# VH-VL binders against Large ribosomal subunit protein eL31 (rpl31e), part 15

Target 1, 104 residues: Large ribosomal subunit protein eL31 (rpl31e), of Aeropyrum pernix (q9yd25)
Amino acid sequence: MPSEGTWVYVVNLRRVYWGRRTRRAIRAVRMVREFVRRHTKADEVVIDNELNNYIWSRSREKPPARVKIIVSIREEEPEEGGERIRKAVVRLAGRKLRPGRYKG
Key: E = the ipSAE of ESMFold2; O = the ipSAE of OpenDDE; V2 = 0.75 times the mean of E and O plus 0.25 times the DockQ between their complexes.

## First folded at step 5 (VH-VL)

Design E5 (from E_C5 with heavy chain S102D, light chain D52G; framework fv_ebronucimab; at its last look DockQ between E and O 0.50; V2 from the best seeds 0.00; counts 0 for: pae E 5.9 > 2)
Fold by OpenDDE, look of step 5:
Structure E5 (fold): chain C 104 residues (1-104), chain A 122 residues (1-122), chain B 111 residues (1-111)
Amino acid sequence: as target 1 above (104 residues)
Amino acid sequence: EVQLVESGGGLVQPGRSLRLSCAASGFTFDDYAMNWVRQAPGKGLEWVSGISWNSGSISYADSVQGRFTISRDNGKNSLYLQMNSLRAEDTALYFCARVEDDYYFSDYFDYWGQGTMVTVSS
Amino acid sequence: QSELTQPRSVSGSPGQSVTISCTGTSSNIGAGYDVHWYQQHPGKAPKLLISGNSNRPSGVPDRFSGSKSGNTASLTISGLQAEDEADYYCQSYDSSLSGYVFGTGTDVTVL
């Protein structure tokens, strides 16, 4: 489990194409979120808008099969009486890139 | 009404080939991934192979890898399984099944055909 | 292996509750992949019973319930009825196999 810092991952999203066409993009976002949660043990996972837009760039039916992400992990101080939370911010690696042809 | 009808099963000798078909109706075929699942007589369910809506993603069980080929024709609403180099252990009822999804990593088989029987015997 | 582990058989009297376990590994159930359950009567195709660990499709009685914890999922049949006598299979996805996996199956007998 990574400590605080920045990490790069490639998430395979091919499984979204085993689901219904209308839910593929939303599932892709979920997959990224869950992937990061499992690998970082983050209590909170935030998907950056650019990453979200990239996943939806072609349509809700045609998300990318793979996505390279940058995950920033930090520990946030708790509010009064609260517990420290582990937060992961997920961004798109390589700005201004468009998804190519999708393939599982 | 969703319907899946398998065909092409029969008796074949070891080493021979057989091609199964699955005719789908009652839904938008190219919206769904399709799979083959088999069941040997008196045994449990075994996943065989799966193919995504556009054939862009294909996977096989280790037991059939290199021998079986899954394909689909969306224009004909059909799923196929080309089975080569058949073995006695391939004897089973072969189901085609539609994949549905809902939650995180939640792919399940919501509709099944009645199956077509494949018997491999010398 | 390429199977999820289920007990071979489970039995109960009408009205009783029975539970079927489905044990996987860190590459399937333990990896966070959902578990689904199917009911199969003799000579029939499998029928979806539970999806997404605990969701009942329409038409499935509420006496069927599913849960998941760690590497193990469970199907509970409460108020056991004669028509519940069947084979039950769990199913998930395995990342190491890049494919779906089924449980070994459980024969439920109503005494």
Scores: ipSAE 0.155, ipTM 0.774, lowest interface PAE 2.6, mean pLDDT 90
Fold by ESMFold2, look of step 5:
Order: structure tokens, then C-alpha cells, then sequence
Structure E5 (fold): chain C 104 residues (1-104), chain A 122 residues (1-122), chain B 111 residues (1-111)
């Protein structure tokens, strides 16, 4: 896949219901992280505050079943030095935005 | 003390129906997803079906899809399995199992009932 | 269908170590989902033995240990005892089924 770019995905969060009700928001955030890692092979995944608040601000007992996200991928040089880091920044997408690759 | 007690098993002819129940006690039932797991005599464990704490997410093994219906009544702390169009291969001990997880999204069955036996034979 | 592969049986003398493998596919263990282990004595319900690949619940002896690497998980029983004679099953999640999968089961015999 291209080293950098912007993608829109819809993440199915229904699997979060398979665990405990009281841990749903934590599980939902982690599910988004793992989805992004798998689909973009990112080394680091940063979830924007708006998206995080959206997941947490829904009822603790009924998280959204699906969430649309915008993922911006960039390769960066770490300040500590060493290997390039493939970093994903994840934001909440508008409802009308179509999934797919977008021009960066 | 967590307890899961299955009931409703029995001997039935092929093509008939049975309804299994699982009575839960000793924990907050509507905080947990629940599952049915079966074991044919002398065979291994086979996952049958699972249901979320609010019934909003349900899944079935391919072998039972369209014939079995999982449900729950959180007011009665009870889990159910409606089994229609029973076949000989459905003969098994049916366990009710509670799902536990951790913060790493790792689901496992921490408590099991003793099972209720379903025998499908002419 | 969609079973995790385990050896049919393993055996050992008291005090020895035995290891049970559990091999999955890219839709379960290979996708990074955790592996859990259950012990089942004859005529009894399964009992949780190991969760999250390597976590031992309270009340489970420390001679039971688990690990996972790549597409394979392992359960090791160190210092085998007579009461360890039982069937052992691994379990994971499978994304292609949107459900759980169990291993084929391993009969552990203490010689």
C-alpha cells in the first residue's frame, strides 16, 4: 500500500457487545485502534479527542454499533532516532463522507 | 457464588423441537454476554451460539443457523435456546457459559453450567 | 469446520512436563486473537485453566502455563500429577464466523 494518504472507513463495533457491558467504551476504542493497525499497518495510532469523546459520550451501556472514521497515514522520523514510524491519526468522519481513498 | 443451571433437555424424535433454559444466579446477569456450547457423546466442545447482554448482537454456528434461536430474559436472569428441526447430529450435552473479558478485548468462558442432555433419536 | 488443531493425546509420567499445541488460522489465532484453555475431567463441565494466552486464574496451580507465538498456542503442565489426567481444549475468537472456536481436544494420560 501507499506510504501516505487519507482513507475513510466504517468500523463495525458490534463485537464490543460480546464482552462485558461495563467495559464497552474501552473495548470500542481499542477495537478502532486494532482495526486501523490491521488495515494500514501503522506502528502508532492516535485517536483524535473528538472521536474518543464520541465513543465515550454515547451511553456507557450502548456504544454506537458502527463508526465512520478518517485515517491519515504518514511516515515520520522518530525524535529518538531509529526506524521510520508509520503513524495513523484517526478522526470522526461526517455521515455523508463515502468510504475509500481520498487525496491527501 | 456464580451458578448456571441448564434445563429442558430430553429424548426427542428428529424434526421435533426443544427449548433449553439456563437459570443464572450470583452475579449481575445483564452485565454479561452468554453462550451455548455443546458436546456430543465422546466428542469435543462445539460453540453453538452467543448473545450480547442486551440481545443486540447474536451469532450462531453454521451448523445451527436458521434452526436454533438464542434469547434471554434479563428480568428473569435466564438464557434460552429454542431448537427447531432437530437432527441426530444435534445430540449432545448443552452447556450454558458466561463470557468474561479483559481490557485487551479477550473473551473467554469463566463459568459453565453442568449441562442438559439432548438426545435426538427415532 | 473452523476447529483449532490439537494433538489427539499426550502422555507423561508423574513429575514430567507435557506440552499441548493449539494451531489456528489467519481468521483466529493468526489474526492476533487470544487463546484460552479449559480442563475437563470425565463427566464434568469444562473449567477455565488459562485465559489471555498465559494468565492463570486464582486456584489454578502454577504448574500450568500458557504461551502464544504466531499461529500457535501452547499449554505446558510441569510436574505432571495424577489429577491432571483429563481432556484439554483451547479456544479463540474467529472473525470469519463472528463467533468462538474450540480446539479438537487433547487427552492427557498420566502413566
Amino acid sequence: as target 1 above (104 residues)
Amino acid sequence: EVQLVESGGGLVQPGRSLRLSCAASGFTFDDYAMNWVRQAPGKGLEWVSGISWNSGSISYADSVQGRFTISRDNGKNSLYLQMNSLRAEDTALYFCARVEDDYYFSDYFDYWGQGTMVTVSS
Amino acid sequence: QSELTQPRSVSGSPGQSVTISCTGTSSNIGAGYDVHWYQQHPGKAPKLLISGNSNRPSGVPDRFSGSKSGNTASLTISGLQAEDEADYYCQSYDSSLSGYVFGTGTDVTVL
Scores: ipSAE 0.048, ipTM 0.714, lowest interface PAE 5.9, mean pLDDT 86
ESMFold2 (binder alone), look of step 5: mean pLDDT 93; pTM 0.948

Design E6 (from E_C5 with light chain A31E D52G; framework fv_ebronucimab; at its last look DockQ between E and O 0.46; V2 from the best seeds 0.00; counts 0 for: pae E 7.8 > 2)
Fold by OpenDDE, look of step 5:
Structure E6 (fold): chain C 104 residues (1-104), chain A 122 residues (1-122), chain B 111 residues (1-111)
Amino acid sequence: as target 1 above (104 residues)
Amino acid sequence: EVQLVESGGGLVQPGRSLRLSCAASGFTFDDYAMNWVRQAPGKGLEWVSGISWNSGSISYADSVQGRFTISRDNGKNSLYLQMNSLRAEDTALYFCARVEDSYYFSDYFDYWGQGTMVTVSS
Amino acid sequence: QSELTQPRSVSGSPGQSVTISCTGTSSNIGEGYDVHWYQQHPGKAPKLLISGNSNRPSGVPDRFSGSKSGNTASLTISGLQAEDEADYYCQSYDSSLSGYVFGTGTDVTVL
């Protein structure tokens, strides 16, 4: 489990194409969120707007099959009476790639 | 109403081939991934193979990898399973099942056909 | 391991509650993949009972409930009725197999 810092991951999103067309982009965002949550154990996962837009760039029906992401993890001090939270900010890595086709 | 109707099952000798079909109706076929699931007599459910809406993604269980081929014709609202080099252990009721996505991470099968029986025996 | 582990059988009297466990590994349930449940009566196709760990599709009575924790999911049938006598299967996805996995199945008997 990564401590505070920055990490790069490649998330396979091909499974969104096993679902209904109208929900594929939404599911792709959820998959990224869940992926980061599982790998970082973050209490809060924030998807950057650029990453979100990239996932939706073609349409809600045609999200990318894979996405390279940069995950920044930090622990924020609690407010009065609260607990420290582990926060992960997820951004798009590198140059935007055109969504490609995938094969199983 | 969503309907899935399997066909093509029957009695076949080991080493032979058989092709199953699944006719879908009542929904936009190319909007969904489709799967084959089988059940040996008196046994549990076993996932066999799955194919995405555009055939761009295909997966197989290890037990059938290299022997079975899943395909679909969206123009005919049909799912297929070409079964080669059949074995006795392939004897089962074969269901076609539609895939739906869950909230978090994995998919489930929301509609099933009644199945077509495949018996492999010498 | 290509299957999720379920008890072979569970029994209860009408009106009682029974629970079916579904135990996986770190590559399926433990990795965070959702667990789904199916009911199958003799000679019938499986029917979706619970999706996404705890969601009931339309037509499924609220006496059926699902939960998940760690590597184990559970299906609880409260107020057991005669028509609940059937086989029950859990299902998830396994990353190591790149495929779906079913539980071994549980026979529920109403005494």
Scores: ipSAE 0.096, ipTM 0.765, lowest interface PAE 2.6, mean pLDDT 90
Fold by ESMFold2, look of step 5:
Structure E6 (fold): chain C 104 residues (1-104), chain A 122 residues (1-122), chain B 111 residues (1-111)
Amino acid sequence: as target 1 above (104 residues)
Amino acid sequence: EVQLVESGGGLVQPGRSLRLSCAASGFTFDDYAMNWVRQAPGKGLEWVSGISWNSGSISYADSVQGRFTISRDNGKNSLYLQMNSLRAEDTALYFCARVEDSYYFSDYFDYWGQGTMVTVSS
Amino acid sequence: QSELTQPRSVSGSPGQSVTISCTGTSSNIGEGYDVHWYQQHPGKAPKLLISGNSNRPSGVPDRFSGSKSGNTASLTISGLQAEDEADYYCQSYDSSLSGYVFGTGTDVTVL
């Protein structure tokens, strides 16, 4: 996987509606986080406040069924020493933005 | 305590239908997704079908798609499996199972019934 | 239907450790889904043994432990006892099936 770059994905969150309502928004955020970790091999995934607020914008029981995201990957030095890590910053994408790899 | 009691199994000829029921008690039934899992005699476990808490989402194993229909009645705390066009390969002990969700993108079956036997033979 | 691969049988003497592997594909364990384990004694329904790869429910002896690495999960029984003779199944979610998959099952024998 390229060390740095920007990708746009659509994440299907509909599975959260199968079970208990009170966990849906928490599960939706975690589904986005794990989706990004899996597809980009990021060591650390940071969900932008706008995206988090969008997922929670209704009650905790009514997250969106799908969400389009922009994922920006950068390698960084960790706060506490070690190997360089791949860090993903995840934000909301506009409706017309097509999935795929982007520069900038 | 949580209880799941299956019924409706029996001996039928190929091509016939059966309807399985599962009576639930000891928990708030409509908080949970529910599933059917089967086990052919001497064989392993096979997932059959699942249904969301409000029936808004339903999923089937490929082997039963188009022949079986899962449903639930939350007013009666009951789960159902309508089994049409039965084949010898459908012979199994059928379990009703409650799904407890995992925060890690997959769910597990925390309570099982004892099963109801379905035998399909000529 | 896809199945998770388990050894057909394992055996050990009382007090030994045995390990049961559960190997999946890129559409289930390899996609990062949790693995759960069930114990089934002859003539009985399955019982949850391990959830979320390694979480031991209340009432399950601490000699049962689970782990997951890459595409494979493992169940270890330390200090094997006669009551541990049973069939063991792993289970995960499969995105290509939009449903659950079980392992092929492992017969544990205490010698």
Scores: ipSAE 0.012, ipTM 0.641, lowest interface PAE 7.8, mean pLDDT 85
ESMFold2 (binder alone), look of step 5: mean pLDDT 92; pTM 0.941

Design E7 (from E_C5 with heavy chain N35H N54D S59Y, light chain D52G; framework fv_ebronucimab; at its last look DockQ between E and O 0.43; V2 from the best seeds 0.00; counts 0 for: pae E 5.1 > 2)
Fold by ESMFold2, look of step 5:
Structure E7 (fold): chain C 104 residues (1-104), chain A 122 residues (1-122), chain B 111 residues (1-111)
Amino acid sequence: as target 1 above (104 residues)
Amino acid sequence: EVQLVESGGGLVQPGRSLRLSCAASGFTFDDYAMHWVRQAPGKGLEWVSGISWDSGSIYYADSVQGRFTISRDNGKNSLYLQMNSLRAEDTALYFCARVEDSYYFSDYFDYWGQGTMVTVSS
Amino acid sequence: QSELTQPRSVSGSPGQSVTISCTGTSSNIGAGYDVHWYQQHPGKAPKLLISGNSNRPSGVPDRFSGSKSGNTASLTISGLQAEDEADYYCQSYDSSLSGYVFGTGTDVTVL
């Protein structure tokens, strides 16, 4: 996997319905975070406010069953020396954007 | 106080059907997914089936797929398991269990009923 | 493998420690899914003992502890007492089965 770049994914969130009704949106955000960590090996994952608001848009009980996301990976130096970290910024993708790698 | 009470077990011949019920009380039933777990005599626990709070997502173990149907009636605080085409290997104590969230995912069963016995024998 | 592997039985004298292993595969514990533990006394329903690998619910004594590393989870009972004589099961999720999976169960005997 390249050190930096932009990817578009579709994340299946249906497993949040296995659990409690009122915790589903919280779990949906966690699933997006863990999906991104697994697929990009990011050290830090930041969920954009628009994406977070979209997941909560109906209610905490009925998050979307699927969500399309844009993941931008950049390497950053930590505040106190050490190895560069991979930081993922995750945003809501437009409806027509196809999954795959994108420049920048 | 959370209570789960199973019923509907009994002795049946192979190929016949039974319907299990689980009556829930002491919590907001339609906030929770509910599952069935079984235990053959002298054996371990086996997950059977689960259903989401709104019946929108339903899951089965491979061993029962196509033969068992899970359902719920939130108006009656009740969970059901329709068991068709019963086999000797379905002989077990059947537990109703409430599902609680875990952080990363595997959810877990925080409350269990005492079970209802199903015996499938000729 | 459709179940998590546990030792058939373990035993210890009162006051000693016993450890129960729960070994899975890359589709369950090895994928990072949480592990939970249940205690079952004879003729009783299972009771939640440990959730989320190491969390003790209210009312569970601190002599019960859990951990997870790689493909293996462990339950340790320190200061074994007579009432700890029971069957113990681990449980997780398995992505290959798209369902929950239990361990094979361990009979703990207090000598």
Scores: ipSAE 0.081, ipTM 0.723, lowest interface PAE 5.1, mean pLDDT 87
Fold by OpenDDE, look of step 5:
Structure E7 (fold): chain C 104 residues (1-104), chain A 122 residues (1-122), chain B 111 residues (1-111)
Amino acid sequence: as target 1 above (104 residues)
Amino acid sequence: EVQLVESGGGLVQPGRSLRLSCAASGFTFDDYAMHWVRQAPGKGLEWVSGISWDSGSIYYADSVQGRFTISRDNGKNSLYLQMNSLRAEDTALYFCARVEDSYYFSDYFDYWGQGTMVTVSS
Amino acid sequence: QSELTQPRSVSGSPGQSVTISCTGTSSNIGAGYDVHWYQQHPGKAPKLLISGNSNRPSGVPDRFSGSKSGNTASLTISGLQAEDEADYYCQSYDSSLSGYVFGTGTDVTVL
């Protein structure tokens, strides 16, 4: 993977439906974060508010089964002589407000 | 208090079938995934099968795939394991376990029953 | 079925510290999946000891601690006590199997 660029991924979130209903949405966000971290090796992963809202749009119990995301990676120079930071910003592809119905 | 009580174990000949049950209480049953884990005598733990809260997702270990069927009845707070074509290597103490969420795909088993013994021998 | 590798046994005297290793592969621990630990006394069901690499459930003494680095997780028992004599199992998820995996188990003996 290049040092900088934009990539599109589809993240499968179905596994969140195995467990407790009250934590499905928060777990889905964590899954997206971890997915991006692993695939991009980013030191920092920022979830866009629109993507976050999309995951929570139906309720904390009904996150989407899958989500299409746009990941933008950039290398940021440290201001205080530290190490370079690889930052990934994750946005919702298609800008959907609500996911469709899903039975996990 | 969370309680899981397994039943249905016993002595059976190879090739025969057996059905295990697990009665759950003390929590909202249909809010959790449930799993079976077994332990052969004097051996370690082996994951067998898991089922989501609504039975929408089911996983099996390769060692039991095609022979075992996991199911649940949320109205009865019960978990089941239909074991067909039993083999000697299926001899084990079978535990019913509740699964809790962790980071990413890293779920864990936070409560276990005492197990029911299955012995497959000719 | 794949397993995580643990030492067969570890021993220590009361008050000492012992460490149990749990070694996986790039498809489980090395893939970033959390490691959980269970304690099992003879004739008893397993009990959750550590979740999410280092989290202790309520009721678990703080002398039990967990860590993870690379393909290996570790459980440390400090201030070893007689009641700590048991079998210990690590557990994670394996993406190549799309299933859960346990460690081979470690027998902890208190001398």
Scores: ipSAE 0.247, ipTM 0.805, lowest interface PAE 1.7, mean pLDDT 90
ESMFold2 (binder alone), look of step 5: mean pLDDT 92; pTM 0.946

## First folded at step 6 (VH-VL)

Design c06 (from C2 with light chain S27D; framework fv_ciduvectamig_arm2)
Fold by ESMFold2-Fast, scan of step 6:
Parts: structure tokens; C-alpha cells; sequence
Structure c06 (fold): chain C 104 residues (1-104), chain A 124 residues (1-124), chain B 110 residues (1-110)
């Protein structure tokens, strides 16, 4: 139920490896986007290029398929007088960070 | 601990390529958490980020829209350095050029170390 | 001109407080909690002063503080000292995975 704030999540990507190798990166990025959408109820999810590229490089490897992310949530009112939009922006988290609320 | 040392020509002719090098000590250019940027400063535009290169099992680059068609930021792992190449320069490219690091693992998304700066003049 | 809007100049007397604003959009300052402030003395490279809106690196005085409301971030310097006379630059990460900067603010200590 967060309205605004910054949170650290770990996303399990293991099921991407049950599918064909040719689309692992596309499926993994989709899984991250869906995870954030579901957990934050965001209307818009923006994934940082370094996170996207990390996932694509890792999709070739056989290590445990998890990614730790930082999600910042903001509620915005459109300039044109529409309903409030919940926006999530997502980047790679450092190895030391633990899941939960983060500073910022 | 981390130091960035810049080198390269300080005078470039219009239409030619501006080329600068940033030598890294205290870190590896192929560190999997660091990203290596070029930033310039001019009186008319202030500070302007140009682009970065970074290693995540493969090399990746991101570039500012304003320079994307003319810019290459390229790593050299054997010499632990990275370079800026800016093609087809005009007098508007006259600026003080900096290299800088961000590191998402240790410090996050801000520039924690900067080179000394190189004033590049584009003139005939 | 610059992507983020800062006042060109600000001034204060020793011991006073001053505030510098940095205004962007929902795709940079408003959307990301990754606003940084840099201090630049003449003929020197910029040095990070604050990151993630309000965090201070080791060695930065507690006289420097940061905040953000909507699309505007602010740097406040309390107990103004002569050595604070410098240019101050704000920066933000963006939804395009780039960095943008403000035009810079020259602080004069009277």
C-alpha cells in the first residue's frame, strides 16, 4: 500500500530458464515489470537501462536467477487535469542492500 | 583511492574529431558495478552529460540525445582507460571536458570521482 | 537552456542560511529520488556535496542539507562561511537513463 517511497525487492527469475534460450532476456524483463506492477499497483513502470542490460547479460549464464532492485514510487497529477497516476522507476540495487524500505 | 587522469589534444579544427582519454587507477574500467561518463561544461550550457560506457558481461553505452549521432565512448581494458570521440566538431563544442564515475553498488547514481578537466577549443 | 532550473545567483552574510532551488519535471527530479548537488570552486572539478536528495558523503558538513517537494529539490546551507563561496550544481537521473544538470548557482558570501 505505499503511496510514495523507495523500496528494495528481490525478484526470482528462475522460471525464465524453463523456456527457450532465444527469449530469456525478454521474458526476464517482462517478469520484473509485472512484479513491480503487481506489488506497487503502479500505472507506469520505468526500467533503467543498466538494469535492463544487466538482465540481458545474465540471461546467458547459469547462476541462480535473481535480481535485486530499487523501486521508487511517486503519485503524479497530469497537467491536463486527469486522475492521479502512480509511477514506479526501477534500477539495480547494490549487493549490500536488504529487502524493505530504503533511504531516499 | 580512485583517480581519473585525462589527456588529449586541447585544440581541434572544425569538422574534425575531438578525442580525449581518461586513465583510471584504483578501480577497473571493466568493474561490473561502475559506469564511466564524459561530462562537459561551457558558459552557455553549464554542465552537460554526454554519455557513458559500462561492463555487464558485455559492453554497453548510453548517450545524450543532443550528441548521439556524433559520439562514441569506448573502453580499453588492456590500458584501464576509456575514451571520448566526438565527430564533426563545431565551435559550439568548445568546453571544459571531464570524465567521471558512478558506481551503483558502492555509491549509487551520482558522480563520486572526477578527472581534472581538459579545456578543448574548437577553432581554425 | 539547461534541463533543470536554478537561480543564476544567490548571496548571504556569514552565519545566515540560504536556499538554492532546482526545478525539473516528473521524468527527472519528480520521478527519481536521485538528485545530487555538486560544489565547484574556481578552476576545480565539481565535488559531490549531497546525493539521493539529502544524503551527505563522508566529510561533508551537516550545515549542508537537502530536501525535495514535487518537482523541486532544494539545497540549504546554514551557518554560511566564506569558503562556501562557490558554484552549486544540481543533477538528476532521468527516465531516459541519462543525467541532466541545472544551470548552476553562484553563491556570493558577503
Amino acid sequence: as target 1 above (104 residues)
Amino acid sequence: QVQLQQSGPRLVRPSQTLSLTCAISGDSVSSNSAAWSWIRQSPSRGLEWLGRTYYRSDWYNDYAVSVKSRITVNPDTSRNQFTLQLNSVTPEDTALYYCARHDYDSEGYYFDYWGQGTLVTVSS
Amino acid sequence: QSALTQPASVSGSPGQSITISCTGTSDDVGGWNYVSWYQQHPDKAPKVLLYEVSNRPSGVSSRFSGSKSGNTASLTISGLQAEDQADYHCSSYTSDSTYVFGGGTKLTVL
Scores: ipSAE 0.680, ipTM 0.892, lowest interface PAE 1.3, mean pLDDT 87

Design c12 (from C2 with light chain E52D N55D; framework fv_ciduvectamig_arm2)
Fold by ESMFold2-Fast, scan of step 6:
Structure c12 (fold): chain C 104 residues (1-104), chain A 124 residues (1-124), chain B 110 residues (1-110)
Amino acid sequence: as target 1 above (104 residues)
Amino acid sequence: QVQLQQSGPRLVRPSQTLSLTCAISGDSVSSNSAAWSWIRQSPSRGLEWLGRTYYRSDWYNDYAVSVKSRITVNPDTSRNQFTLQLNSVTPEDTALYYCARHDYDSEGYYFDYWGQGTLVTVSS
Amino acid sequence: QSALTQPASVSGSPGQSITISCTGTSSDVGGWNYVSWYQQHPDKAPKVLLYDVSDRPSGVSSRFSGSKSGNTASLTISGLQAEDQADYHCSSYTSDSTYVFGGGTKLTVL
């Protein structure tokens, strides 16, 4: 489980091809969300519109076998107090970025 | 190098449509990693992002909630440009308007190139 | 009103260091780590100084540095020079996939 910070991951979407064509985009987005939840233990996962739209447009054609994402992780305190929640926000990564800790 | 050049009317009457064009050189409006935004600046509201258009195998738009009902940002691939249309303008839409680029592949979610700005006055 | 809170003005003398704050919420500055700072001289378009909280584009002086704690990002300018006199704007990406800006800070170099 990574600490707060920014991380680059490559998500394998090949399993999305095993299902029905008409649901590929929905399954691909869910696979990204589940990947982030599993790897970061985030309570909330927010997927950026450009990432979502990239997956949807690509899934109408031939979906990418992999997608490279940047995940920013932060723990936030609820306004009323209580246990801190872990939030992950996810966007498309540039093609030259390597998986692992992104500086910052 | 990327350059953004703005054009369009500087005076618009209340209730009419404000239309501006941003011509792009050094990049393609349909670049798969770029997004093309309109941002305005006024003394009362400061800088305010209005919306963007971008190509990811299909065209998409995102708009600020404050203008969503009145705004359209449209690409024109044949002329390598994009436009702002803001309907039903009021004097509160008087502002300096900029076009700008972000590109997730180059560096990320910030505006790396800006147009020169166009002052648009809305008055009767 | 702007979505992000900045002081309206700040001043300093040549050689001094100054800091400008930018306060938002967990849906922007606090949540995304995609805070940018822009410098704007009179009658000119804004120019990016910092992005992703603390990264500098090529050509930006190391005198400009950035940090973030909780919902507040900060721009620090060390070794103030007359040419630094300008307006400074912070910006953040949001959980709604939009951009928000601060009200801007006018820096006067005395």
Scores: ipSAE 0.652, ipTM 0.884, lowest interface PAE 1.5, mean pLDDT 87

